# Ledger of designs, part 26: VH-VL binders against q5qx64

Target 1, 184 residues: q5qx64
Amino acid sequence: MESESHWLWLFNTESGKLSVKLSDTDVFDTPYKPSQLVNIHFNEQMMDIEDATTFQIVSETLEAYPADKMPCAPQNAALNATAWCRFGRPQMPQSWHFQKSDISEWPLERRLCELNSGFDQGLFLILDTDDEFATCLLLSEGMQLSAIKSLRQYHVIKVTLNRLLPATVDLALSAQSNWGQQLA
Key: E = the ipSAE of ESMFold2; O = the ipSAE of OpenDDE; V2 = 0.75 times the mean of E and O plus 0.25 times the DockQ between their complexes.

## First folded at step 13 (VH-VL; framework fv_lacutamab)

Design a1 (at its last look DockQ between E and O 0.58; V2 from the best seeds 0.00; counts 0 for: pae E 2.2 > 2)
Fold by OpenDDE, look of step 13:
Structure a1 (fold): chain C 184 residues (1-184), chain A 122 residues (1-122), chain B 107 residues (1-107)
Amino acid sequence: as target 1 above (184 residues)
Amino acid sequence: QIQLVQSGSELKKPGASVKVSCKASGYTFTDYYMQWVRQAPGQGLEWIGWINTNTGKPKYAEDFKGRFVFSLDTSVSTAYLQISSLKAEDTAVYFCARSGRYWFGKYAMDYWGQGTTVTVSS
Amino acid sequence: DIQMTQSPSFLSASVGDRVTITCRASQGISRYLAWYQQKPGQPPKLLIYAASTLQSGVPDRFSGSGSGTDYTLTISSLQAEDVAVYYCQQYYSTPLTFGGGTKVEIK
């Protein structure tokens, strides 16, 4: 799915909701609180080309996976990812919630990852990476971090690279590809 | 305005070393990656690698590991490419280029240096 | 490594013509593609990034399209100043790789 040029960002100061108006009858609400957002001093503004580009790339990335293997619809994830990329407040690393992996360098082409808190494991979309950190958007419906703390779907968290695990869905796709090649 | 200014042309003998500089201006140097690309005479573009200007961590293409070394002097917003044990095949124009503004364009190169010609001849 | 196959290698057209350059990746690159223009004696200039986003300052006669493995750069109306070599580049994975280039000339 591609973004429409007439899509609008909506911010309601009373409710504190950030939404995307997709049409006159279709409005998508993001789960983000005003405290998680920056540059939200507007009521309505057009989605710009950068937003549209982000949406398209994320959508295409997620649509490459079987729908039954994904915990969310690509469109919803893409809209939230776009919203975060546009308005999301930079996050401080919170790596301590997650178990360490053996990874010190994350491949650029890996756009999905999993994180394990010891209580739960969740699937994430990587929004940004550098040499040290990854900013991740939760795709799973939820993730328990501790006995008293949980993440909601589309929550964004920043972690060190050594917390990232390969996504199970990626491993499965790789296995299928290898098997297909062996049979050919 | 954003500019990348590279050092002048170099003529070297095989086995020698060369160090090309790329001075950035007009933006925060440490907010962007510095890419290095070369172009042999009459040939296409070839990616050498990048360096994170904030952390100093380099990434090299496999073919360039060993003799090619990226370095920084952040105090003067300058990136360096050093090539050791020069070979005739290293004869090329070497470009520095900025990247890293947006997630979906992080490694697209939006500003380029003018290029530095390195000629290796006996 | 991802190979970028660019075609054609050479293109000659008249001023005002619609010009199309294609780039095929050896695997899906999810729109992580840039197009560059390089004029003689100059460094490359970024035209398009993210497959279809026009770089600021670039004329709107340039456009990019595509997804998956297949991408296209289009010049809707070729101008004399567009004589150059054009390159596609993927930044989906390392190493970053370029197409072989397309030399565009005016008849």
Scores: ipSAE 0.842, ipTM 0.929, lowest interface PAE 0.7, mean pLDDT 94
Fold by ESMFold2, look of step 13:
Structure a1 (fold): chain C 184 residues (1-184), chain A 122 residues (1-122), chain B 107 residues (1-107)
Amino acid sequence: as target 1 above (184 residues)
Amino acid sequence: QIQLVQSGSELKKPGASVKVSCKASGYTFTDYYMQWVRQAPGQGLEWIGWINTNTGKPKYAEDFKGRFVFSLDTSVSTAYLQISSLKAEDTAVYFCARSGRYWFGKYAMDYWGQGTTVTVSS
Amino acid sequence: DIQMTQSPSFLSASVGDRVTITCRASQGISRYLAWYQQKPGQPPKLLIYAASTLQSGVPDRFSGSGSGTDYTLTISSLQAEDVAVYYCQQYYSTPLTFGGGTKVEIK
């Protein structure tokens, strides 16, 4: 499943639902509310080359992992990541939900991480990281943040680097001599 | 109009220092990293490193740690490369280049300065 | 460090020819690859990022493809103004590294 020139962004102004029309019969709904989004003043809009690029990179990154070790289909994560990269509202860091780690820098090539709230530990896709922050999309099926708050799958949170943990799936695979060549 | 304008050419003796400036215009300077690349005469491109223009934190390629120092003056949207203890092998054109903005193209270099020629000779 | 091996080092082609330049990474780089054009006496210019995404303002005769370790830049119909050296660059991991360049001339 790859991004094609006929894929369309759909936005239903009444329901506030952002979706991708994959074919005449196949529509993928994103979980994002309008308050989380920007630039959504359309009914239909063609995906552009940047959207297709995001979808392809995320799909290929996640497809390199064994399916039984991943909490979601790579294509579903890629569609939501593409939607967030295109329409997601810029975020302030929300690091207070997560326990600190010993990480002081994060290798550019690590595209997955885990975060630990003290209640749960979830697997995330890193959409962006720099020398201060990471913008992380939840791959796990939900994650409890506190006694009364949870983060839903595919939702995005921004944290300081000292909240990042190496992904368990990457640690299991790090001894493989051709690891970098098996990624998409 | 996005533009990076670098300081003029420099002729130096071994052991001297040089400071190359790169003045940015047409965009919000602190939203994009600034990268530095050099090209020795007749040679290819070599990455020196980058600086986060928002935090001032640099990252250097290993071969350039020590004598090469990045700095900023954000009040005038300017990045600097200072090279101390110049050697003949430092003779090159030095470019500043802005990192890209697209999420998965962030470290591609979308706009480049015109280059500053530094010549180190006895 | 990721080594980028670019081929050919030099090519000469006629106006209108299809030109293909290849770039091989020493390990997979997951499409984190850019292509640059450097005309004589000028700085490099970004043509393509993310292996296949055309930079704004670049003619559509330029295209990029590839995945894993193997990437290509294609010029579908070479023009006289395309005389330049072309470089690939990975940004999958630091240090960022460039290919050795491909000099393209009109014969």
Scores: ipSAE 0.590, ipTM 0.833, lowest interface PAE 2.2, mean pLDDT 90
ESMFold2 (binder alone), look of step 13: mean pLDDT 93; pTM 0.954

Design a2 (at its last look DockQ between E and O 0.74; V2 from the best seeds 0.00; counts 0 for: pae E 2.2 > 2)
Fold by OpenDDE, look of step 13:
Structure a2 (fold): chain C 184 residues (1-184), chain A 122 residues (1-122), chain B 107 residues (1-107)
Amino acid sequence: as target 1 above (184 residues)
Amino acid sequence: QIQLVQSGSELKKPGASVKVSCKASGYTFTDYYMQWVRQAPGQGLEWIGWINTNTGKPKYAEDFKGRFVFSLDTSVSTAYLQISSLKAEDTAVYFCARSGYSWFGKYAMDYWGQGTTVTVSS
Amino acid sequence: DIQMTQSPSFLSASVGDRVTITCRASQGISRYLAWYQQKPGQPPKLLIYAASTLQSGVPDRFSGSGSGTDYTLTISSLQAEDVAVYYCQQYYSTPLTFGGGTKVEIK
């Protein structure tokens, strides 16, 4: 994979697609619509150091999990997360779709969470928190919110912290680490 | 130009209280966390905690809970650190520092105040 | 709490030398690491964040690398103005914690 320093943001005004040019032959398309984006008044622009940094952090965060436990490739999630961090329109909270949790404070180290709609439960990457809300990127291959509404993969939603659940993958890793310590 | 300007040096007796101010300028005050770090003479850096300048919610390191209180006056873009029941061990330079708000952004402290020396002596 | 261990505590080198400072975290911190430079009588200055991203305005002779628990700050060519104490800091989890510092001097 080429260095992030050579990557380009591409926005096609005709198709309304935001993409990342990774190489001359490799272009990654984000699923985001123009209505979900801001500051997209360009055709091509270089990724800056902040974009590259975001991508690297997200990639490494996700790569720390077993591949078979993740519903998406770390690179794809990281590219979409980076795209959203750069161009994503601030979202209004939509907490009512999700069941409440007993969480009052979310620890900084937990980058993943799950949300339960009562119809489905999905794995999310937390993009941002402000002590009240969390902006979350869906990593699961879709999530049903209601009988008539579903989220697509990499959809971004903002919810109150009391909707966040610990990610199953994190719990599993913690259990393994504890078991390893007990055996040592 | 982004600046954090702190209040002047303080000399206090044990048991007294002190309130250090940190005035921010050059950026939107409520878009960043204000971090507090102290440094005892000849020692390293120690994180006290942070305050969310938008919500006012503080987070303290365990060792600093109780006597250390963060507060804000957003109208003048100023953060405050109050230390009550001062002890000799509280003698240090106290820094305020800005950090990013974004999860994947800079929780690193990119701008610092000049520091406030608090000396606690009998 | 995550403990940050810096090595060495003291470093003396000549102008032009390559200098390396190491920081080890007690657990993986996924590149949530910053490096600071503190000169006498001054507040710390951010050099590197996200383990390897150079802060704006910082000379490119400074670089950061590492992953997991082990991180390195490198000064490719030490300059006289680089005399300072350097600190690593993790912001992976609270409480935020600093390394013990590395004092860099010129021979």
Scores: ipSAE 0.697, ipTM 0.897, lowest interface PAE 1.0, mean pLDDT 93
Fold by ESMFold2, look of step 13:
Structure a2 (fold): chain C 184 residues (1-184), chain A 122 residues (1-122), chain B 107 residues (1-107)
Amino acid sequence: as target 1 above (184 residues)
Amino acid sequence: QIQLVQSGSELKKPGASVKVSCKASGYTFTDYYMQWVRQAPGQGLEWIGWINTNTGKPKYAEDFKGRFVFSLDTSVSTAYLQISSLKAEDTAVYFCARSGYSWFGKYAMDYWGQGTTVTVSS
Amino acid sequence: DIQMTQSPSFLSASVGDRVTITCRASQGISRYLAWYQQKPGQPPKLLIYAASTLQSGVPDRFSGSGSGTDYTLTISSLQAEDVAVYYCQQYYSTPLTFGGGTKVEIK
């Protein structure tokens, strides 16, 4: 699932759709609306080394988890993460959708989290954290945020660290490891 | 033209304090973390910690909590490392280094200061 | 803390030789790894980040590879100007940690 040297960004100026041409016959559509993206001034552009780097890191991060515990194919998440990292508009925090936690620090190595809106709880890939915010890409199929607002798969939201919850898949792996310690 | 220029070398007695400056130019100072790394004579590199230049919040490696204090003056794009109660074992070259810009290179150090030698001797 | 074991500690090679330096992490670091070059009397210089991405301005005779716990820096054709100490560094978790360094010299 390594990126190809011939993968191309495609941007349809009529529809505002951002896609990846994977081969002569295969095109991967991203879900992002033009309002979520920076201004794109090409119709077609080769992926660069940094794009390939993002794809490789996200793929490897997600492939470390059991496939039956993931709500998406790692490669699909990696393509969308690459698109967002390259073309996504900077985000304002939208923490008010999510219930608070008592988290004061988030371990850098925890690259997955969950957020709970009170309506729904979703699994996210953390694209970036600092000492105040996390930028999160939804891996779950969808997530209701309020009575009238939902977040679609692969869409990105920025939140303060005190909204982050440990991902269930990470807790399950810790429990599996603990269970796998020698039994008396 | 991105540059990190550090203050000059210091010769100190045990128990004294030193304040190393790191002046940044050629980029927006508050967009990048500043990291601090130490290299004792003939030794490898040791991470001291970083400071978020936008919020001023530091993070220190455990062995450096206490006597090592990071600070900023964003009006002159300058980061500082202050070491109090100097010990002979603090003798080293101290580097500031800028965190990278890319999403997945953010914590790699893409530009480094020239280093400040701090010598602690009785 | 993630320990980075770098080998060899010292390497002597001729101009034109292919040189490889290895770095092993005490746990998987998912390609969150950088390589630095430090010439005598100079600060370190970033060569590679994200295990394999070449920093701008770095000659393409330098390359990085690896995944999980095992990473390699390769110099395809050693040049006299490559005399330096090379360090790997993980940035998967804090504290950030460096390998012990590999001193590369010309025979």
Scores: ipSAE 0.606, ipTM 0.848, lowest interface PAE 2.2, mean pLDDT 90
ESMFold2 (binder alone), look of step 13: mean pLDDT 93; pTM 0.950

Design a3 (at its last look DockQ between E and O 0.77; V2 from the best seeds 0.73)
Fold by ESMFold2, look of step 13:
Structure a3 (fold): chain C 184 residues (1-184), chain A 122 residues (1-122), chain B 107 residues (1-107)
Amino acid sequence: as target 1 above (184 residues)
Amino acid sequence: QIQLVQSGSELKKPGASVKVSCKASGYDFTDYYMQWVRQAPGQGLEWIGWINTNTGKPKYAEDFKGRFVFSLDTSVSTAYLQISSLKAEDTAVYFCARSGYRWFGKYAMDYWGQGTTVTVSS
Amino acid sequence: DIQMTQSPSFLSASVGDRVTITCRASQGISRYLAWYQQKPGQPPKLLIYAASTLQSGVPDRFSGSGSGTDYTLTISSLQAEDVAVYYCQQYYSTPLTFGGGTKVEIK
């Protein structure tokens, strides 16, 4: 965690690009447009302990899954999730892009979900839930939402709980666990 | 300053009901869930459940479903715990506690009321 | 339900000692863990959330660490005012559950 304590937020006022300086030669660019971010008043700023904690939780959550089941490196998702949690603007719900289910509650421990637009089905990290909404970050490389609109990897949407589907990776792990118990 | 002030201690007979209040101040009441925790004499902490202060929707731990009812009066920034059909084993200190604001601290309990002692004796 | 096991149940140490309290979850909780301090006659007070993030106003002598199932609260230099019962609490899944507590005394 020494490396996380040395990471810097960078904001380029000309391009509006939010980035993380990981080292003198390594810079991680976030994909967020300036309109999606709160007003940023620095050119560079050290990550604080809350930022490091967010990065650690997201990394550990995603690292619990086999790498061949994840459409991205956990660390890349964790950097973008940390950026969004710190600098993302509040989201308006955009549930109309996604097919409904009959789900009215979502288990707190389900940190991944899938959404189905009718054009694509994508894997998302859940950043936050309550009894009405989930705030979801796209892990899949991209997702077509309609004939003319796509969602780019790591972008964030807010949806009502009745759009959430169980993640395929969670279903597979549950089935494997049942088989393991059965065999033992 | 953020403060949760609970109603005073109660002495009750088995079979009676009690309603504990928790008045919040110093923040926007409907932005944070309210949680309820009890502590029997000489015992540890036990989660009862929470209530979404914006929607009024509660969630209860299984052992507390039925006799324990959360409610709100948002006009006075107050949460309530009502316990019906009191039993001797309900004797405890009952705490309200505010959930954290958001993200990965949301369900940690960042501010607590002073506690309300409910004593149930025959 | 996730069971939280704290050890030790009781601890006696001198002022200035380094104190370590452990909390073990019955399954992985991915750092969704809080630590609370409860002094005699007072409500619990949040010390740490997300395994390692200090709550505002908590002295630097308190720190948290761990991942998966095993978590620790460390008091780097015990002070007289740290006499309390300490509880861990997971919020990875409902029901939220607490450890049994660790009573810390000055010897």
Scores: ipSAE 0.602, ipTM 0.848, lowest interface PAE 2.0, mean pLDDT 90
Fold by OpenDDE, look of step 13:
Structure a3 (fold): chain C 184 residues (1-184), chain A 122 residues (1-122), chain B 107 residues (1-107)
Amino acid sequence: as target 1 above (184 residues)
Amino acid sequence: QIQLVQSGSELKKPGASVKVSCKASGYDFTDYYMQWVRQAPGQGLEWIGWINTNTGKPKYAEDFKGRFVFSLDTSVSTAYLQISSLKAEDTAVYFCARSGYRWFGKYAMDYWGQGTTVTVSS
Amino acid sequence: DIQMTQSPSFLSASVGDRVTITCRASQGISRYLAWYQQKPGQPPKLLIYAASTLQSGVPDRFSGSGSGTDYTLTISSLQAEDVAVYYCQQYYSTPLTFGGGTKVEIK
């Protein structure tokens, strides 16, 4: 992977696309609309240390999971997460779309969660928490919220903590670790 | 400039209580965690817990639950640590430190108070 | 709880030397690792966060590296003013935990 120090944020005012220039020949497009973004009054901007830091942490977090258990490539998710952390417009809570999980406190180490709409269940990366709400980025390819509404991959949604479910992939990893210890 | 200024040194008897203050300035007080860390004489750093300066929700390390209480006065951008039923083993320098809770990598403590020495002696 | 094992506990080197301090976590902490410098009579000072990001105002002779469970703080050229105790700290999970510290002295 290329060094983040050479990466550029690109915003095209004509197309309304926010992209990351990874190299002269490699440009990554985020799916975010201008209406979802703030501080996008630029054509090109160097990725700063905070952006690079975010990318690195998210990448390593996601790379810790088996590739076959993840619905997206860690790099893509990390780039979109970084983009949102840098340019994402603050979201209003939309908890009503999701079933309650009976969770009142979310552990810090749980960076992934699942949300259940009653129609579908999706895997999310937790971008931010403040003891009441979680801002979540959809990692699944899509998620149906209702008969007429769906989320696309990398959509960001804010929900109350009591909507968060433990990620199945985390539970599986925990089970494997426990089994390994029992066999040792 | 960002500053955390703590209250002065305390000398207490066993069984007494002490309340250490940490006044913040130079930033939005309500947008961070206030961390509390102590350091016994000649020893390392020990995390006590944090308090969300927005919600007032505290989190304590298990060993500090009960006698250690975090509180806030947001009107003066001040965090407090109260220790009740003081023991000799509570003798230490107590630090407040700011950290974020938003996004990734924000829980590092970037600004520290100067420390408050609490001495518990008979 | 995540235990942080820091080594060495004591280090003596000459001015200009390359100094390396290691910190090992009892489990993976995904770069949620900070390094602090504490001089006598002073509070700790943040040097590095997210394992390798240099805090503003910190000299570039300080650097951090690592992933998973193993992390390293490096001082490329030790200076007299670098005499201090250094601590690693994980903020991957609560409780937040520190390494035991490394005392760095000049020969």
Scores: ipSAE 0.841, ipTM 0.932, lowest interface PAE 0.7, mean pLDDT 94
ESMFold2 (binder alone), look of step 13: mean pLDDT 93; pTM 0.957

Design a4 (at its last look DockQ between E and O 0.77; V2 from the best seeds 0.77)
Fold by ESMFold2, look of step 14:
Structure a4 (fold): chain C 184 residues (1-184), chain A 122 residues (1-122), chain B 107 residues (1-107)
Amino acid sequence: as target 1 above (184 residues)
Amino acid sequence: QIQLVQSGSELKKPGASVKVSCKASGYTFTDYYMQWVRQAPGQGLEWIGWINTNTGKPKYAEDFKGRFVFSLDTSVSTAYLQISSLKAEDTAVYFCARSGYRWFGKYAMDYWGQGTTVTVSS
Amino acid sequence: DIQMTQSPSFLSASVGDRVTITCRASQGISRYLAWYQQKPGQPPKLLIYAASILQSGVPDRFSGSGSGTDYTLTISSLQAEDVAVYYCQQYYSTPLTFGGGTKVEIK
């Protein structure tokens, strides 16, 4: 599929704001600073089929969960995930903010995780994972990382797999599945 | 030009071993996983597993754990599949394939080798 | 393991026809789906990934769609060079699994 014909990337060179024009009356602002972005040498640019596909994958992934269990609207997360996938600057891991787990492998199908800083525990969407790292987008409203540092909603951080925790919402679904199988 | 070139066909007896090579060119070898897929005569495609070309860590489908071993020689941008204790049912074309770009296409297979036919007959 | 069921197993169509091939997953795969074309004696070639994104160099007559468990590959106007076996493949979870294939021929 292609993106909506009227959806456009906007970049305001004066304010440094990356946004999506959804219609004549709706503009969605991303929270990313220019220092976090690449390929932002435009004022206005059409979304392409890759952008539309990313948006749809993230929307559908999050829409599979009960709305009262999600800390954000799926469409908001999807717009920010699409922006980061296209314009986000590659990151070095920043695992030291988070407590270690016993995890050495992560199931590919688990697209959500939680991270625990010792100050706070947040829900994240996994944008990319391999056998070493996960690139995670914060879904929760803010997350304190240390006494003086926090991570804002929709911001992205890269961590080693041994920092990942199963998302609480996935644990509930897994428990239901295991129970159903045991009863059958 | 991204290219994967595999070693030539092999004729083996049951119980022997074989080592298939897959030489990559036209891209940074260690930036992309290498996957292995087989196709028995007249059959569909079957995923064997993949290897992280940067760390050397493999992952195998359950039916292929044990006798199937992936390895690398990154100095010559080459991945290997070794199959020990060959059985007649291992007769197939074996393909290497590169994983795709990151994000939501990462494990699609964007470039494939030409295939190596392994025939196991008594 | 996620089972992928393709339909039909075989089809025959004329040049210029619109061709559709369906692929059903045994559980939702959230658009983590690829389509491959394999001509006789050749390796598979990636056509579509992420359910709908065309691989570089693939003609615009190919398109992919679908969500959840149901996915479709469409050839808007079949050409003689499109004679091949087409496979879907999920990469939502390991093991990665393929559909059984759809052989497309010209009448």
Scores: ipSAE 0.679, ipTM 0.870, lowest interface PAE 1.7, mean pLDDT 91
Fold by OpenDDE, look of step 13:
Structure a4 (fold): chain C 184 residues (1-184), chain A 122 residues (1-122), chain B 107 residues (1-107)
Amino acid sequence: as target 1 above (184 residues)
Amino acid sequence: QIQLVQSGSELKKPGASVKVSCKASGYTFTDYYMQWVRQAPGQGLEWIGWINTNTGKPKYAEDFKGRFVFSLDTSVSTAYLQISSLKAEDTAVYFCARSGYRWFGKYAMDYWGQGTTVTVSS
Amino acid sequence: DIQMTQSPSFLSASVGDRVTITCRASQGISRYLAWYQQKPGQPPKLLIYAASILQSGVPDRFSGSGSGTDYTLTISSLQAEDVAVYYCQQYYSTPLTFGGGTKVEIK
């Protein structure tokens, strides 16, 4: 992978696409629409150290999980997460789509969560949290919210904390670690 | 400019209570967390907890639950740390510090108060 | 709780020397690490956050690196004004925890 220091943000006003130029021959397209973005008044812009750091943190976070347990490549998720953190428009809470989890406090170290709509359950990367809300990026390939509404991969949604469920992949890792300790 | 100004030094007897204030200026008080850290004489830094200045929700380290209480007066952009039933071991410099920049720096403390010395002696 | 092991506890070097301080976390902290400088009688000052981002106003002779459990603060050319105690701090999980500190002195 090329150094983040050489990466460029690209916004095409004609197509409305936000992309990351990773190299002369490699361009990554984000799925985000112009209406979902802010501060996109540029054609090309160098990725700054904060963007690069965001990418690194997200990549490192996701690479800690077995690849076969993740519904997306860490690099793709990290690029989209970075794009959203840089250009994403603040979202209004849409908690009503999801079932309650009886969670009132979310641990800081839990960067993944699941949300259940009653129709489907999806894996999300938590981009930001406060005492009330979590901004989540869908890692699953898709998620059905209702009979007529679905989310696409890397869609960002804001929900109340009481909608968050522990990620199955985290529970599995915890179980494995405990088992290893018992065998030691 | 951003500043955190804390109340003056305190000398207390064991069993007494103390309330340290931290007045913020130069930024929107409710947009950031206020962290509390203490440092015993000649010792390192110890995290006490934080308070969300918007919601007022505190988070305490386990060792500080009970006798340590965070509070706010948003009207004057001031955070407070109250310590009850003071012990000799509570003797330390107490710092308030702002955090909440971005996701990956949210809990890094970028601005600090000058510290408040609390001495507990019989 | 995440323990932060900082080394060395004490460092004496000459002006102009390259100085390195290390911090090891008891578990991966995904670059949620900050470095602070504390001079005598003063509060800590943020130097680095997110493991490698230099705080505004901090001289560029300071740099941070690392990932996973291992992190490093480097002073490329030690100056007299850099005499202080340095602390690493993780904010990956609560409780937030600090390293034991490294006292840096000039020979």
Scores: ipSAE 0.885, ipTM 0.942, lowest interface PAE 0.5, mean pLDDT 94
ESMFold2, look of step 13: ipSAE 0.652; ipTM 0.860
ESMFold2 (binder alone), look of step 13: mean pLDDT 93; pTM 0.956
ESMFold2 (binder alone), look of step 14: mean pLDDT 93; pTM 0.956
OpenDDE, look of step 14: ipSAE 0.847; ipTM 0.931

